# Ledger of designs, part 17: miniprotein binders against Protein EXORDIUM-like 6 (EXL6)

Target 1, 305 residues: Protein EXORDIUM-like 6 (EXL6), of Arabidopsis thaliana (Mouse-ear cress) (q9m8t8)
Amino acid sequence: REPPSQIPNGTLDLSLLWYGQFTPTQKERVHDFIESLNFDAKEGLDPKVSAWWKVVESYQERFEVKDIYRQKKSNRTVAPRIKVKVVRSYVDEKMKYGKELTMGNGEKLVETAIGNMSKVVPVVLLSAQVRAHGVGFCDGTCQHNALAKIKGQKEPRRYIMVSNPEVECPGECAWPFHTADKGPRGMTYQPASGEVGADALVIQLATGLADLATNPDLTKSLFKSETTPYNDDVKKNHESSSMYIVDPATKCTRVFGSGAFPGFTGRIRVDPITGGAFNSHGINHLKFLIPSIWDPKTKSCWTPM
Below, E stands for the ipSAE of ESMFold2; O stands for the ipSAE of OpenDDE; V2 stands for 0.75 times the mean of E and O plus 0.25 times the DockQ between their complexes.

## First folded at step 8 (miniprotein)

Design x6 (from x1 with L5Y; at its last look DockQ between E and O 0.87; V2 from the best seeds 0.80)
Fold by OpenDDE base, look of step 8:
Formats: structure tokens, C-alpha cells, sequence
Structure x6 (fold): chain B 305 residues (1-305), chain A 91 residues (1-91)
């Protein structure tokens, strides 16, 4: 059987668990952002969230070495697309496991997010009411992607967990919409959505999604079709030699535009009407502030602006 | 139109520039009062960024809206004043 000439497009089916109370704006903002990832508008304002996501997708090129050889005819290696869809949304306003989360409870939340779906990526969103120190948040980060062992499953599942930092650690995770706790007194901006928690949550989610989507383990799962012989052996050798890093969005934390330095976002835009800061456009010209991503080719943080 | 979008984008960047200048003006005042060398260094770095940005915006606005050009000129003057103040603080 002729090896497929191109790596097939992947799909990330997200199962969202909203743990705690979220505002309509927060929920809408998250959904709008996710929908913006694959929204390739031909016309409109630049830069675009979808362009940012294309950078994330470009990380798949690390696996193309064998497939590059297979594309005999066109010297243009096109990175496979990663479509992102929300396939489930579950709300736990009562916070079944309490306000103070432990690592153990965190895993249970992941299980809840997965439910009976074997192929979903669980995304656990923690509201501002949740105390997330127990799961490692508010100590340099308010998001992570990780592997959780799920009861009844042999293989661990990759998940994203994000927290709304607006109450627990706004100075750490809500910058630049809140004054930073550390470093120079940097500039602060209004959130484009009008809610600090909403925009901060999107930053965390964006970081988590980018890190997840660029993770080699996920890539294997996304593109491992029964029909595409994914040569596992080639992956091992490329992982060691690859210029690609793990968690490229986390590496570029607090970089939102070109020229960024501690205490300064870099080049971004501000809506003169709302005062909202942003560096990208999503669906319906919605304005978002999204994190930068490490570009292995340039060895620098790629910024939307 | 693409031109309209570009014009809007430029306005948003100009506004960003203005906000940043305002911030720096406050920062420089604080630095002057406190004599904090770290603040001075930060301000200098920020100013260098602004100087670069304003040049880019000037180029982008060569055929742009006269009002935007006027605003940019105003902001340029403010940046120059900030530079002078920072230089004085280094002496």
C-alpha cells in the first residue's frame, strides 16, 4: 500500500468541564476563542487567531521527515491541520469535590470531563472560586497540560486544566489585565471582553491548547490512524534531535508582541473605544490577546504582532 | 475594504503608543523623584521600543489619514521629551 502522500488532518475533540461558577461572558469568550482557531477568514483584520494556530500546527512538521520523502511531487510540505471542536460541555456549579482542590480531586475532574468518551481531550476549567494551589496553580502558572491515569484505562490521558486567576492570583496570571506581583510595575490594560477573568482564562486556555497540540504524544494519537503506518521508530530519533521544544507557549509566557521584555507585553493593539488590549482577531472580528509561541526555526517567540 | 482595515489597525496601534507614552511619562517622573536606577533602565528600554514603533508607524502613515499623522507627530514630540528627561537623569 502506497504510503499516504500527506499526513491527514487531525481533530481535537474537546470535552469541557466547567468547575464552579462562570459568567456568561467567560463561557462565551472561551467558546468564541476555540471557534476562532480554525476560522480562516479570507478578509478581515489582522493578525488572526487562526494564524496563531497555524504556528501551532506547524509543529507537526517534525514528524514529516518520512512523509516529506513521500511527497515526491511537491516540494511544499504542508503541515496537517488540527481542527478543534467542543464535543461536550459539562457544568459543575456545585463543585462536587469542593472549593479546595487536591491533586487527587483534580484527576477526578479529568475523569468527569472524559466521561464515557474515549477519544476526547478533557479540558477542565476552574472558576475563580476554586482554590487551585493544590493542583499546582498560582505558582508560576495557571494552566497545565498533563497526563492523568484514568480508572479503567490502560493508557494515561492527556488533559488541559486551566484556572481563572482573577481572585486567587491575578497578579501572577492575569497580567496584563492586572498589575503584576513580580517585576517592574508594568503597564496594565483593559480586557477586550470587559472581564479580566474571561480574558485571563483565554490566555491560560490558549497556552494549554498550544502546548497540548504541539506535544509529541498527542500528535501520535491524533494522526495514528489504523491506515497510516506511523513509524514509531522515526519519532524516537527525531525527538532527540528535534529543534522542537515541549510546551512552546509556556516558554513564551508573558510575551504578547514583538519587543516584549519583563514588564512589557510587546507590540499589541488597544481598542480606542473600549480600551481593550489585543493582538489577534477571531470570529466576527472579536479581539483576543493570546500568548506567543516558541518557533523552533527562528529560535524565538513567535508573536502575532 | 483592506484600506479601511489598515486604517483601523493603525489607529489601534497609535492608541497603544499613546497609552505607553503616558505610562512612561509617569514612570519617568517617578524615577526622577526616587532616583531609582532600575526604573530608569526600564524606561530607557521602553523608550527604545517606542522610538522604533513610531518610525514604523510613520512609514505606514505616509499616505494615511492626516489626523493620524498629526497625532503621531504629537506623540513623537512627547517621546523626544521623554528621551531628554531620561538623558538628564543619567547625568
Amino acid sequence: as target 1 above (305 residues)
Amino acid sequence: SPEEYKAEELKEEIYFLEIMIKYLEELVREAEELGDPELIKFAERALEFLEKLIKELEEALKKGDPEAKEKLEELKKRIEELRKKLEELKE
Scores: ipSAE 0.771, ipTM 0.917, lowest interface PAE 0.5, mean pLDDT 89
Fold by ESMFold2, look of step 8:
Structure x6 (fold): chain B 305 residues (1-305), chain A 91 residues (1-91)
Amino acid sequence: as target 1 above (305 residues)
Amino acid sequence: SPEEYKAEELKEEIYFLEIMIKYLEELVREAEELGDPELIKFAERALEFLEKLIKELEEALKKGDPEAKEKLEELKKRIEELRKKLEELKE
């Protein structure tokens, strides 16, 4: 059988767990952002959230995925698309494990997000009521893209965990929507949604999705395809490759536009009617502030504008 | 229309510029009161960015709205005042 001339398209099925109480704005903002990833209408406003997502998708074409599928460089070669879809939302307003999270209880939340679905990416969203320091938040980290040991499973599961930081650590994890606690005094802006927590959750989720979707361990499972890898030596090649970078969106933390430096977002826009800061557009002309993505070819952050 | 979207984009960029200038005016005042060299370094980097951005926006507005041109002229003068003040503080 001949190798395909194009990398097949993929799917990223998300199972959301909403842990604690969230406002309607927070829930809607997250869902609207996710829907905006696949929204690529020509009449949409630039810069687009979907254009940002295409940068994430391009990692599959440029790096180890091409080796796995033996993709040839040609004019017919198109970067694969990754369709992101929410397949389940579970809400735990009662906070079964309490308001103070530990590593052990954090893994139980991941188990809850998985439920009975074996082929989803669990996404745990923690409300502002939750103290998440025990799972690593507010100590240099504002989002998790990690592995969890799941009871009854032989292999650990990859998950995303995000936290509304507006109570516990807004100065570390809600900038530029709150004054920064660490580093140079930074310039701040209003959230485009009107809620600090809603737009902080979007930044964290965008970071986690980009870092997860560029992870080579997930390349086969991201594609809805019956094809098998043509090159079984990819693991050995991956270990020696300098073209890969771990967590490329996390590497560009606090970079939102060209010309960014510590304390300054870089070039973005501000809506003169609402005062909201943004660097991209999604569905319904909604405005989002989303992170940049490290590009190892240019050795710089790819910025939405 | 494409022209309406381009005009709105320009307003959003001008407002970003205005917000950043207002922030820097407050920051430079604080730097003078505290004598904080880190605030001066931050202001220098940010002001260089503003000086580049306003030149770009002035070129975009040569054929544009007279009210927007007047706004940019106001902002340009504020940037020039910031540059003068910042140079005094660096000494």
Scores: ipSAE 0.768, ipTM 0.907, lowest interface PAE 0.6, mean pLDDT 81
ESMFold2 (binder alone), look of step 8: mean pLDDT 82; pTM 0.792

## First folded at step 9 (miniprotein)

Design y1 (at its last fold request DockQ between E and O 0.79; V2 from the best seeds 0.78)
Fold by OpenDDE base, look of step 9:
Structure y1 (fold): chain B 305 residues (1-305), chain A 97 residues (1-97)
Amino acid sequence: as target 1 above (305 residues)
Amino acid sequence: SPEELKLEELKEEIYFLEIMIKYLEELVREAEELGDPELIKFAERALEFLEKLIKELEEALKELKKGDPEVEEAKEKLEELKKRIEELRKKLEELKE
């Protein structure tokens, strides 16, 4: 079969595990955000969550996928699209492994999120009730993009784990909706959703998703096929390149708009009615505050605003 | 209309500007009381940002329909905020002396 004239789109099928008790607002906010990633409305207010996701998708251009390379030769810089869908949602309100998680229990949660599905990205969401220090949270971060060995599987599986920091470490992971524990006394704002935990959780999820989607392993998983062979040698070269940046969203932590510096978010907007801070619009004109992404070409954090 | 949407966006940015000015006014007062040079530096950097932003917003408003009551209201608000920024600049200069 002739290679498609267009770069094939990839798909991230997410399997969500809600560990603990979540509010309806928190659940809705997460779902709304995910749906906003591929919502390319021509009409509406700017900037858009989907535009932010396009920047994430553009990272695929750094990898020499045969189809990408062909398009580059034609002077068409079209990045493949990454469609994100929730294919499973599982709730464990009883917290089977308790509220104090160990690393071992964390791995079991990932296994639970995967279930019997071989081609899903497990996303484990930890509620505010969970003490996540045992899995490495509340020590500079409240999200992980990592690999886990799964029982019965030969290859490790990539997963995202995020925590609602509103109770355990709001000063570390809930800024700018909470005062920061370290650094200058920074500005604080109201969350656009009305709940600190909901908007903080979205920031963590957005960071995790961006970091996962820009990982070279994703390129392999999305584009390796019989028709579009993945060149492993090219991967190695890119990893050594100055253009290769690991976790570009994490690198731009606490940058939400242009002109950001410690204690200042940068240029953002505030809803005069709700007082909520945001820098992007999703589905149904929902307002979100999402992190910036490192641009290796400009060597700066790209911001929606 | 596209113009109405643009005005809405500008109102959201003006409100952000106002919040930031209020915050800086508090910081400048604190800096004066404590004599903390780090606070002064922070305030100065933030003020420079605000001065740039207000100019951009003024220019953006000029592109909108003249005589529109809502546009005029937004312009008046910016003028008020501009005066507050000028006062902050004066206070910061005094603290550096």
Scores: ipSAE 0.755, ipTM 0.907, lowest interface PAE 0.5, mean pLDDT 89
Fold by ESMFold2, fold request of step 11:
Structure y1 (fold): chain B 305 residues (1-305), chain A 97 residues (1-97)
Amino acid sequence: as target 1 above (305 residues)
Amino acid sequence: SPEELKLEELKEEIYFLEIMIKYLEELVREAEELGDPELIKFAERALEFLEKLIKELEEALKELKKGDPEVEEAKEKLEELKKRIEELRKKLEELKE
């Protein structure tokens, strides 16, 4: 049987591969962020991580009701909820394929995260000890939401790959928790978790999940027509069909709040007790800094605050 | 209570504002020493944001209970920060000249 090209409605099953050595804070931070997508922060604590996820889910409305005039029978007015569930975790602290990744070894990590599971999204998390430049990190890219050809499968599998950037490229991929390497050096802040790598991983994972959930079939679009390839560009608005959103969180790289500009996060908050910067509330009174999401209707980034 | 949560939220935004002000005070000193127009441009955009944010925070604090010691402390802090923003605006206008 061919693997499904789309995620199941209502559930996104993740298989995590922890490649290299991670601190308990890094592991807990990632798991707590994922849980915060599914469960609301305490009433009155806003903005919520779960509300941010609902914005991501609202983009599924366009996918599900792409041609509402032809469907006419569909009365769904609210986007389906997507529960994000970690169904398996694999740990390779000894780094079987070494510290220097290539495209080939990167694919083997994805295969390892998949294992024998047919309906999961593999998530490869690379520790600070791993040099991931060979798979495309640190040159304008801080996470991958992409397709990989998997041995023994006809269809490519989508995956998310994130890296703790503390050693290889903190100035590229850990801002605002580290001074930026290029452009305005910008304001820096303390990570709410107390660890640069932990909060950078959350930003990267949030970006990858948002991009994945809004574009679950990278080999197909919401609109399949060779007569409209010029209308698939996010900048065009004269198409006869709904515009497809490509990587909406990646389009808002380094935007964390309203009023952002290069070197400035935009409007966020800082916890006066911990000194940690954040723009959202999660479970257990946790605070997270998460990316903004491109809104094609306003042609701007939707920001948590 | 909802009012206590709102006050906590405002304190977090006031602290963010204070951190931005400290950063801009250092950045304006660097701009003065270097004469770097890109630093001046960045400072202008950031200061414009601060001027808008502090007005929002002032209005939000007015909605909270009068006479509450924590609310009054937050108002006093915001007045201190407002003066620092005004000083930054003066310095920045001198550098633009």
Scores: ipSAE 0.834, ipTM 0.938, lowest interface PAE 0.5, mean pLDDT 81
ESMFold2, look of step 9: ipSAE 0.774; ipTM 0.913
ESMFold2 (binder alone), look of step 9: mean pLDDT 86; pTM 0.837
ESMFold2, look of step 10: ipSAE 0.762; ipTM 0.906
ESMFold2 (binder alone), look of step 10: mean pLDDT 85; pTM 0.835
OpenDDE base, look of step 10: ipSAE 0.738; ipTM 0.901
ESMFold2, fold request of step 11: ipSAE 0.774, 0.780; ipTM 0.914, 0.914
ESMFold2 (binder alone), fold request of step 11: mean pLDDT 85, 86, 85; pTM 0.834, 0.838, 0.836
OpenDDE base, fold request of step 11: ipSAE 0.725, 0.728, 0.706; ipTM 0.890, 0.892, 0.889
ESMFold2, look of step 11: ipSAE 0.771; ipTM 0.912
ESMFold2 (binder alone), look of step 11: mean pLDDT 85; pTM 0.835
OpenDDE base, look of step 11: ipSAE 0.712; ipTM 0.889

Design y2 (from x4 with G66K T67G G68V; at its last look DockQ between E and O 0.94; V2 from the best seeds 0.79)
Fold by OpenDDE base, look of step 9:
Formats: sequence, C-alpha cells, structure tokens
Structure y2 (fold): chain B 305 residues (1-305), chain A 98 residues (1-98)
Amino acid sequence: as target 1 above (305 residues)
Amino acid sequence: SPEELKLEELKEEIYFLEIMIKYLEELVREAEELGDPELIKFAERALEFLEKLIKELEEALKELKKGVDPEVEEAKEKLEELKKRIEELRKKLEELKE
C-alpha cells in the first residue's frame, strides 16, 4: 500500500454528558471553546486557542508519529492535526445517580456518555450541584483523564471527567477567578464569560483534553488505519524517553502566562471593558483563559503569552 | 488594520499592568502593617516582573508607525503614569528592607 501522501489527521469525536443543571452560559462557553480548537483564522487577535492546540498536536510529532514522519520523504516534519468535534450531547438534569457520586456511579456516567458509539471519547461534565469528592475531585484536581472498564467491551475506554468547582471547592479549582485556599491568595480576576463556573469549567476541560490528546495510547486510535503501517508490536519505548511527559497540562497547573510563580498567573491580558482575564482568542473573537503545556524540549511550561 | 489590532492588544496589557500595580500597592501596605517578610518577598518578585513588562510595552508603542495617533499618545501617557507608580513602589519596598 502506497504511503499516504499526507500525514493523516486524527479526529476526536466527543460525546458530552451534562450531569446536573448547567447555565446557558456554561454550555455555550464549553461549546465555543471546543469549536475554537480547530478554528485557524488567519486574521484576528493573538494569541489564539488554535495555536495552543497546535502545541498539543505537536506531541504526536515528538513522541509517537516519528516513524510516520520519516516515511514521508519530506524534510519538513509537520505534526498531524487533531480535529475535535462534538458528535453527541446528552443532558441528565435529574441526576439519575444522585448528587453524591461514588466511583461506581462515575463509571456508569462514562458508560452513559459512550452509549452505543464505539469510537467516541466520553466527556462527563459535573455541575456545581454535584458533590464530586467521591470520584476524587476537590483533592488537588477537578478533572480526570483516565481509563474505564466498560461493560461488554474488552478494552477499557479513555474518558474525561470534569467538575464545575464553583460551589464545592472554588479555592482549589477556580483560581484565578477565586482566591486560592493554599499558598498566597494571589491576584484574582473576573472571568471573561462573566461566570466563574463557566470559565473554571473551561480550564478543567482544556486540561483534560490536552492531557488526553498527548497520551501515547491515543495515538493508536487516531492513526491506526489500514493504510498506515502501525506496528502494534512496537513496544512503546516512549515511556523510557526523557522527553515523555504524562499529563503535560496538569504539570503546568496555575501557569497562565510567562513569568508565572506561586500566587501569580504570569503575563495575561485583561479586557478593559469587562474586566475579564484571558490569554487567548477563540471563535468570534471570544476571549479565553487556558492552561499552559509542558514542553519537554525546553523543560518549561509553554504559555500562550 | 494590523496596527489597530496591535494597539488594542497593547491596551489590554496596559490594563493588566495597572491592575497588578494596584494590587501591589495594597500588598505593600499590608506588608508594612504586618511586617510579614513573605509578603515583602512576593511583592519584590512581582515588582521585578512589572518593571520588565513596562519596558516591553514602551518599546512596543514606539514601534507603532501610526504617526501622531491620539490613541497611541494616550497609551504612552498612561505608561508614564504607571512607571511613576512602579518607581514609588520600589522605593517603599527598599525602605521596608531597611
């Protein structure tokens, strides 16, 4: 089979489960952010959410797809694109499993998000009404990128679970839109959306998506095609590479711009009209505050600004 | 125009700078009242960041070739004001270390 003339692009099909009551702003903000990931506008204000996502995509070049790049006689290594789209959205406002989630219930939510779809990435969003301590939130994190065993499936499925921390632990997961519980109180800013929960939720989602998309296990799912020589037997020696970093966005938690240190976000921008803090632009000139990503080459957190 | 967009970006950064300066002014006052050395250290680190940022913003404004643009001039004036506030903060922090 002739090698593809172009590096194949990957696709992340997201199935969203909204567990609990969400505001219209929260839902819109999440959708807008996701759409911004692949919005490559030539014109407009910088930096861009899409540029941030390109850094995420670059991990494929660094760790996993080198063989694919080498097969292409091209001296220029271009990282494959990862297209992200929402293919399903399900709302459970009644919260079938209650407000207090257990680990077992969490797994059931993942199952619900998957439904009958075999190739989707389930994303479970927990509303501010949900008590998420039972699934490991509000203890240093408010998002998970993990594997779940799904009934009837032989292989575990990767999922993202995120929580709106606005009520349960804003001091832990809503900084810089809320005072931090630990360390210096630091500066606090207004959310660009006008809602703390919406912008905090986006930070968690962004972290989860970045961590998921940079995971080596995902490479198999993204690039495994009949036309792509993917040797399944090649032991992922990538784990032994000094350049391999698990969860690069989580590693750069609370870093939003250059010059960041505990209690300080780093260089960001503030909208003089709304007072909202941001470090990137999405679709329709929407302003977002998104996390930094670890760069294994420079051994530092890459920031949009 | 590209220049107009750049000016807009600079205005957003200038506003960020202003917010940080206000915050630091409050912190320095608190540090003076409480005598907390950790607050002083934090303020010093933040101030160093601001001093660097303001220089970058000044240079960026100088590179704007819009001729005599009243908005650019306004931004320059604002930076001069903020620069004075930063200098005052530096003096206060030095006094607290004595």
Scores: ipSAE 0.736, ipTM 0.896, lowest interface PAE 0.6, mean pLDDT 89
Fold by ESMFold2, look of step 9:
Order: structure tokens, then C-alpha cells, then sequence
Structure y2 (fold): chain B 305 residues (1-305), chain A 98 residues (1-98)
């Protein structure tokens, strides 16, 4: 197995850029979701947001490399734990680059979110005021993480970008909180927060974080391991994990529970008091709807419920 | 208590089941009006899911055997009501497939 049999615990430092105007509910919802990833309480209702995050963390060990040294006895280790922390929050309410973004302006927003910090993941959140089609939204994509070429830097930077879809493309990117535009329109539900945009942002951010945290290249660059040297022969440079899959949460788009099929979320819950749909529990008894994660061993989506 | 938390979870799943049933009742009426085979296929898959879920919820509710709790009895009565609606949906769907 490459890298070594153990990966140290780490911190995923996020730098948030809020581009445009957001309601207090939208901001609180995102922050509460991020806090819920770290909240490993033993009491309370299942399933938990933190349990979902532990599944994401497990990919670092299960799917890193194909090449094992054929040891007689097992030497598997516990998957690393990743604490998610917001280290900067910047608000551009006036929208420096306007409401209609281009790819170039999108990269400039990433630069702004990075600032002078070399060890952060920039997260750009676009408000409902923004027409994000020019940066790749609303054309089969409802969130993305990608590499951005940063002027003056030799290495591209990985980022997450999410967009509140409630104005531009709710039928494509706010399901199940809005009727779908294409394919089976399916069942719809109320957002647990009371705001379509707030809960859509959580789904998109959860997807981006899961896809980012399961990427072995990011783990090597952000969470160094100095405990075991790499193999020196050329075979090390030719080996790749056959278990690796690009963007496993994106691969499970529109799957939220067991038994899902096109137009149907799968098994979830609905709060009879608020009417809100959810499949996980976070801090302060808050309830979230979060995506499933593709499991290449089972060839199916791992679902919260 | 653990049983009160479990009942809360079940009531949330029963409510999810009720919402699905209402949606399917409208979908089946639409399928009859339009004769759309894709709507019939979707309804069949969804109904199969409902039939499996209600059996799971019935068993889970029966496992709540501690005392005579009015909320447990209310949930049982609700589930029996929903079961009858599922049975009627099955009958209507089979007529449409004929």
C-alpha cells in the first residue's frame, strides 16, 4: 500500500468568500453544517453528520493505492480523522466583478479567498444574485471543486465553489426542494432550514468537501506524513489506486437515501412539525439533507439512511 | 428515553411515508389520464418501495413494547390507515397495467 500504512490526523482549513448578499439563515446554515462535521457526540438521534464525515475520511485508507507489499499478517490502520475549520470568512457584498461571472473572474475570487494563506482550501459561495453559468454552473453542474491557476504561483490551487441556485437554476440544482427541469421531476420536499437556498448550499458544500477530502493528491499536499519513506524504484511512479474514483459524492448526485432512483430521493425523513426533509443530525439537534457517496467496491452509493 | 427517541424517528418516517403516498395517489391519477407508460413505471417502483418500508415500520413499531403509550397507539393507527391507502394504490396500478 502506498503511502505508508498510517496517515496522520489533520485539519482541513477553509477560507470562505461570500460573494454577494446572503441571508443570516444561509450563513448560519453553512457554518452549522461545518461545525456538525466535527461534532462526534455519542448521544442523540442517528444518522449523524459526523458519521457521514467518517465515511468520507475512510476513503484515505481504503482507496489510496493498489500496490500492497504482500505482508503475511494484516497491517491496516484506522482511517485518519480530519477536523474541518473555518480560518477566514470574507464578505464581498458589493460584488467586485459584477453579477455575471466569467471563468477568469471566478479564478480571481479564488485568489481573494486564498489571500496570503498557503495551506487553506478556498471556498467561494455565490449568492442568488449571481449568474454563475459562466463559471460552469447550471449546465449539468451544481457545485464543483477544481484547480485554479493563480497568477504568480507555480502550482495550481484546489478550490470549492458553490452557488445558491434558487434564482438561476432551481429546477436543475435545488432538487429535491424544487421541481426538476429535466429528467424525472420527481417528489419534492420542504427545506429543513425554511430556505431553499440555504439547504441547497449545504448539499453543494457537502458534495464539494467530500469530493475534495477523498482526493489523494490533496491529502499528500495538505497533510504531510514523515513516518515512512516512499519506494525509490520507478514502479512507485507508475502505480495508481484502482479503487480511486474521481468526485465520489458528485457521482451520487440526487441520491439521498437507500432505494433511490431517478426522481426519488430514497429513504429519508420529514419532520412533522416543520415539514423539513433531512437524512442526518448535526449540532444543536439541527437536521440536514446531505448527499450520498459512491463506493467503488460495492459499485453503489453509500447512503446516510 | 431510548424508546421515546426511537418513536420520534418512526413518526418522522411515517410522515415521510404519508407524503410519498399522497404524491403517488396524484401520480396514479395523472398516469390514468395521460396513459403515460413512464409514469406507470415510476409509480410501480415507488409503490414497491412503499410496500417494503411500511413492513419495516410495522415491525419497528411493534418492538416498542414498553407500556401502553397513547402516542405508540396513535402511530399504529396511522400506519394502519396508510397501509390501506397503499393497498388501494396497488389495486389501481394493477388496473392501469391491464
Amino acid sequence: as target 1 above (305 residues)
Amino acid sequence: SPEELKLEELKEEIYFLEIMIKYLEELVREAEELGDPELIKFAERALEFLEKLIKELEEALKELKKGVDPEVEEAKEKLEELKKRIEELRKKLEELKE
Scores: ipSAE 0.744, ipTM 0.892, lowest interface PAE 0.8, mean pLDDT 80
ESMFold2 (binder alone), look of step 9: mean pLDDT 84; pTM 0.829

Design y3 (from x4 with Y23W; at its last look DockQ between E and O 0.93; V2 from the best seeds 0.77)
Fold by OpenDDE base, look of step 9:
Structure y3 (fold): chain B 305 residues (1-305), chain A 98 residues (1-98)
Amino acid sequence: as target 1 above (305 residues)
Amino acid sequence: SPEELKLEELKEEIYFLEIMIKWLEELVREAEELGDPELIKFAERALEFLEKLIKELEEALKELKGTGDPEVEEAKEKLEELKKRIEELRKKLEELKE
């Protein structure tokens, strides 16, 4: 098939469920980060959150989509854009399922986040007061990118679940804003937002979003149309390919800049005024610390810095 | 201007370098007190990183067209100071290995 004259973009419509009590800073930080993903400002300080997201988008080139987006006049492939939008935000401050979550309750939260919307990515955010051990958190990770079977739906739905680790397991999931439980005693930094929980939450969300957006299943959901060819057999081949890796952001956990090693973040920046650590700029010159992404071509973690 | 933005970025990196040097100075003192060989190795690895970083920052500052800009000169002076501190750390670590 001839490539389309215009490269069709994909869209991730996020439905947010805030489970528990969140500070205004935490909520604002999450929203600001999400908005920063597609903020393609030509001007401003580098590196940018949007540049980081472009690397995530580039994973689409490894799939059949690469042929669709090949420019006719150039052998250059152009990766499609993935626009991320919040289409729903629901707050449950009362925590109807309690503070201690079970796997069953976790699934119900995903259902709640989906609601009556057929085409959304549910994002469940758990506050610091929630005990999330029951859903598999605070055991090496504080985020999930997974599939949930939803009542009344034939196909499972992909979801992101993230936890604020500031109380329950800061030593596991809040580094480098908190001393790590394992490894050498490295330097700790101040969060750019001023709140450990806010910046830690963003790291978890960023990891989850990157892992979700690079998943082959997303290609099918974003680009399957009458005009965009998608072959399921090709998908299987790509999953087994050496060029494909599952959860590239999770693979590069605790790497925030070049030269990173256990106990050291790598090359990052620190705001001389606030003392906050960051490696990227978002909307309105906001500073973020975001995770690295595995590059299967170079077999290394790509960093903004 | 693009140059002003680059300078601002460099200032942020210089500050990072300064903070890291301060941290490493404390770490080296601790290593000396404890006599922990693993801590010494860790400190050495950190120092190697900083030595590389400072060279990159020096080169970046030289590429700025604004020769004579007071802010650029200030940044250069700061880097020279930090370079001396790194050299001192190298000497201390070498002594600890003996």
Scores: ipSAE 0.697, ipTM 0.877, lowest interface PAE 0.8, mean pLDDT 88
Fold by ESMFold2, look of step 9:
Structure y3 (fold): chain B 305 residues (1-305), chain A 98 residues (1-98)
Amino acid sequence: as target 1 above (305 residues)
Amino acid sequence: SPEELKLEELKEEIYFLEIMIKWLEELVREAEELGDPELIKFAERALEFLEKLIKELEEALKELKGTGDPEVEEAKEKLEELKKRIEELRKKLEELKE
């Protein structure tokens, strides 16, 4: 069969589990950010959240993805669009597994977010009431993008877990909206939403989505295939691209703009009316602070500004 | 219009610059009191960034059509004020490095 003229467009179907109590602002902020990824308006102020998402989508121009879809190797390959949809939201305000998570209870939350859905990415959002040290948060990690073994399934499932850090570890995971626990004394800023937890959740979710969507192991679950994506020949010839970087958004942790260095966000903006800090524009003129993404071509972080 | 959108973007960046200058003024004051070489080094890196940013904002303001617009002139005046504060910070920081 002849190669397609482009890699097929994909959909990233999210199943959200809101574990614990969240404010309306926190819920709306996350949903508005997700919708902003799909919002590709020509008008309005730059930079745009959708422009940032296009950088993530451009990772699909990597040779290993082209090879999976039998795309001809060329410098003019067209990157696909990846539409991000929330296909389920579940709220557990009573916190069925308690406030102090262990690895076992963390796995149960991922199973709950999956439910019986075969093709979703589970996203577990932990409220400020939850202590998540037992599942690896606040020890160098502010979000999880990991694999979980699910009872009754042969293959492990990729998931995203984020935690509102404003109580447990704000100095590690809510900077620049809270003073950093470690490193040089840097400036802090006001969150554009008015809530530290809401904007910190966006940073964590943006990081997790970017890391997930750039991971070639997820091609099977993200994209419709016109041909079989994998076979023995593809596996034999499918080497990791020299441009592949594991978790490229996590690699740029705390880089929010050009010229960033430890304790300093880099180039961003501050809204003169609200005082909120941001580096991108989304739907309804909303403003977001989102992370940078490692670019293997430049060997540096691609920044929104 | 494109000119109105650009002016709004510039106002947001000018406000960022103002906030950063105020913060850096306090940081340099503390570095002077403590004599902390790491704090001085951190302030130097931040100041270099702000010096580059203000030059970019000056150029962007020159490119705006409608120089007589009161809002554009107000932004230019604010930027001149910030430029003087940056120059004072450079002077103070060079004294501390000696």
Scores: ipSAE 0.741, ipTM 0.895, lowest interface PAE 0.8, mean pLDDT 82
ESMFold2 (binder alone), look of step 9: mean pLDDT 84; pTM 0.823

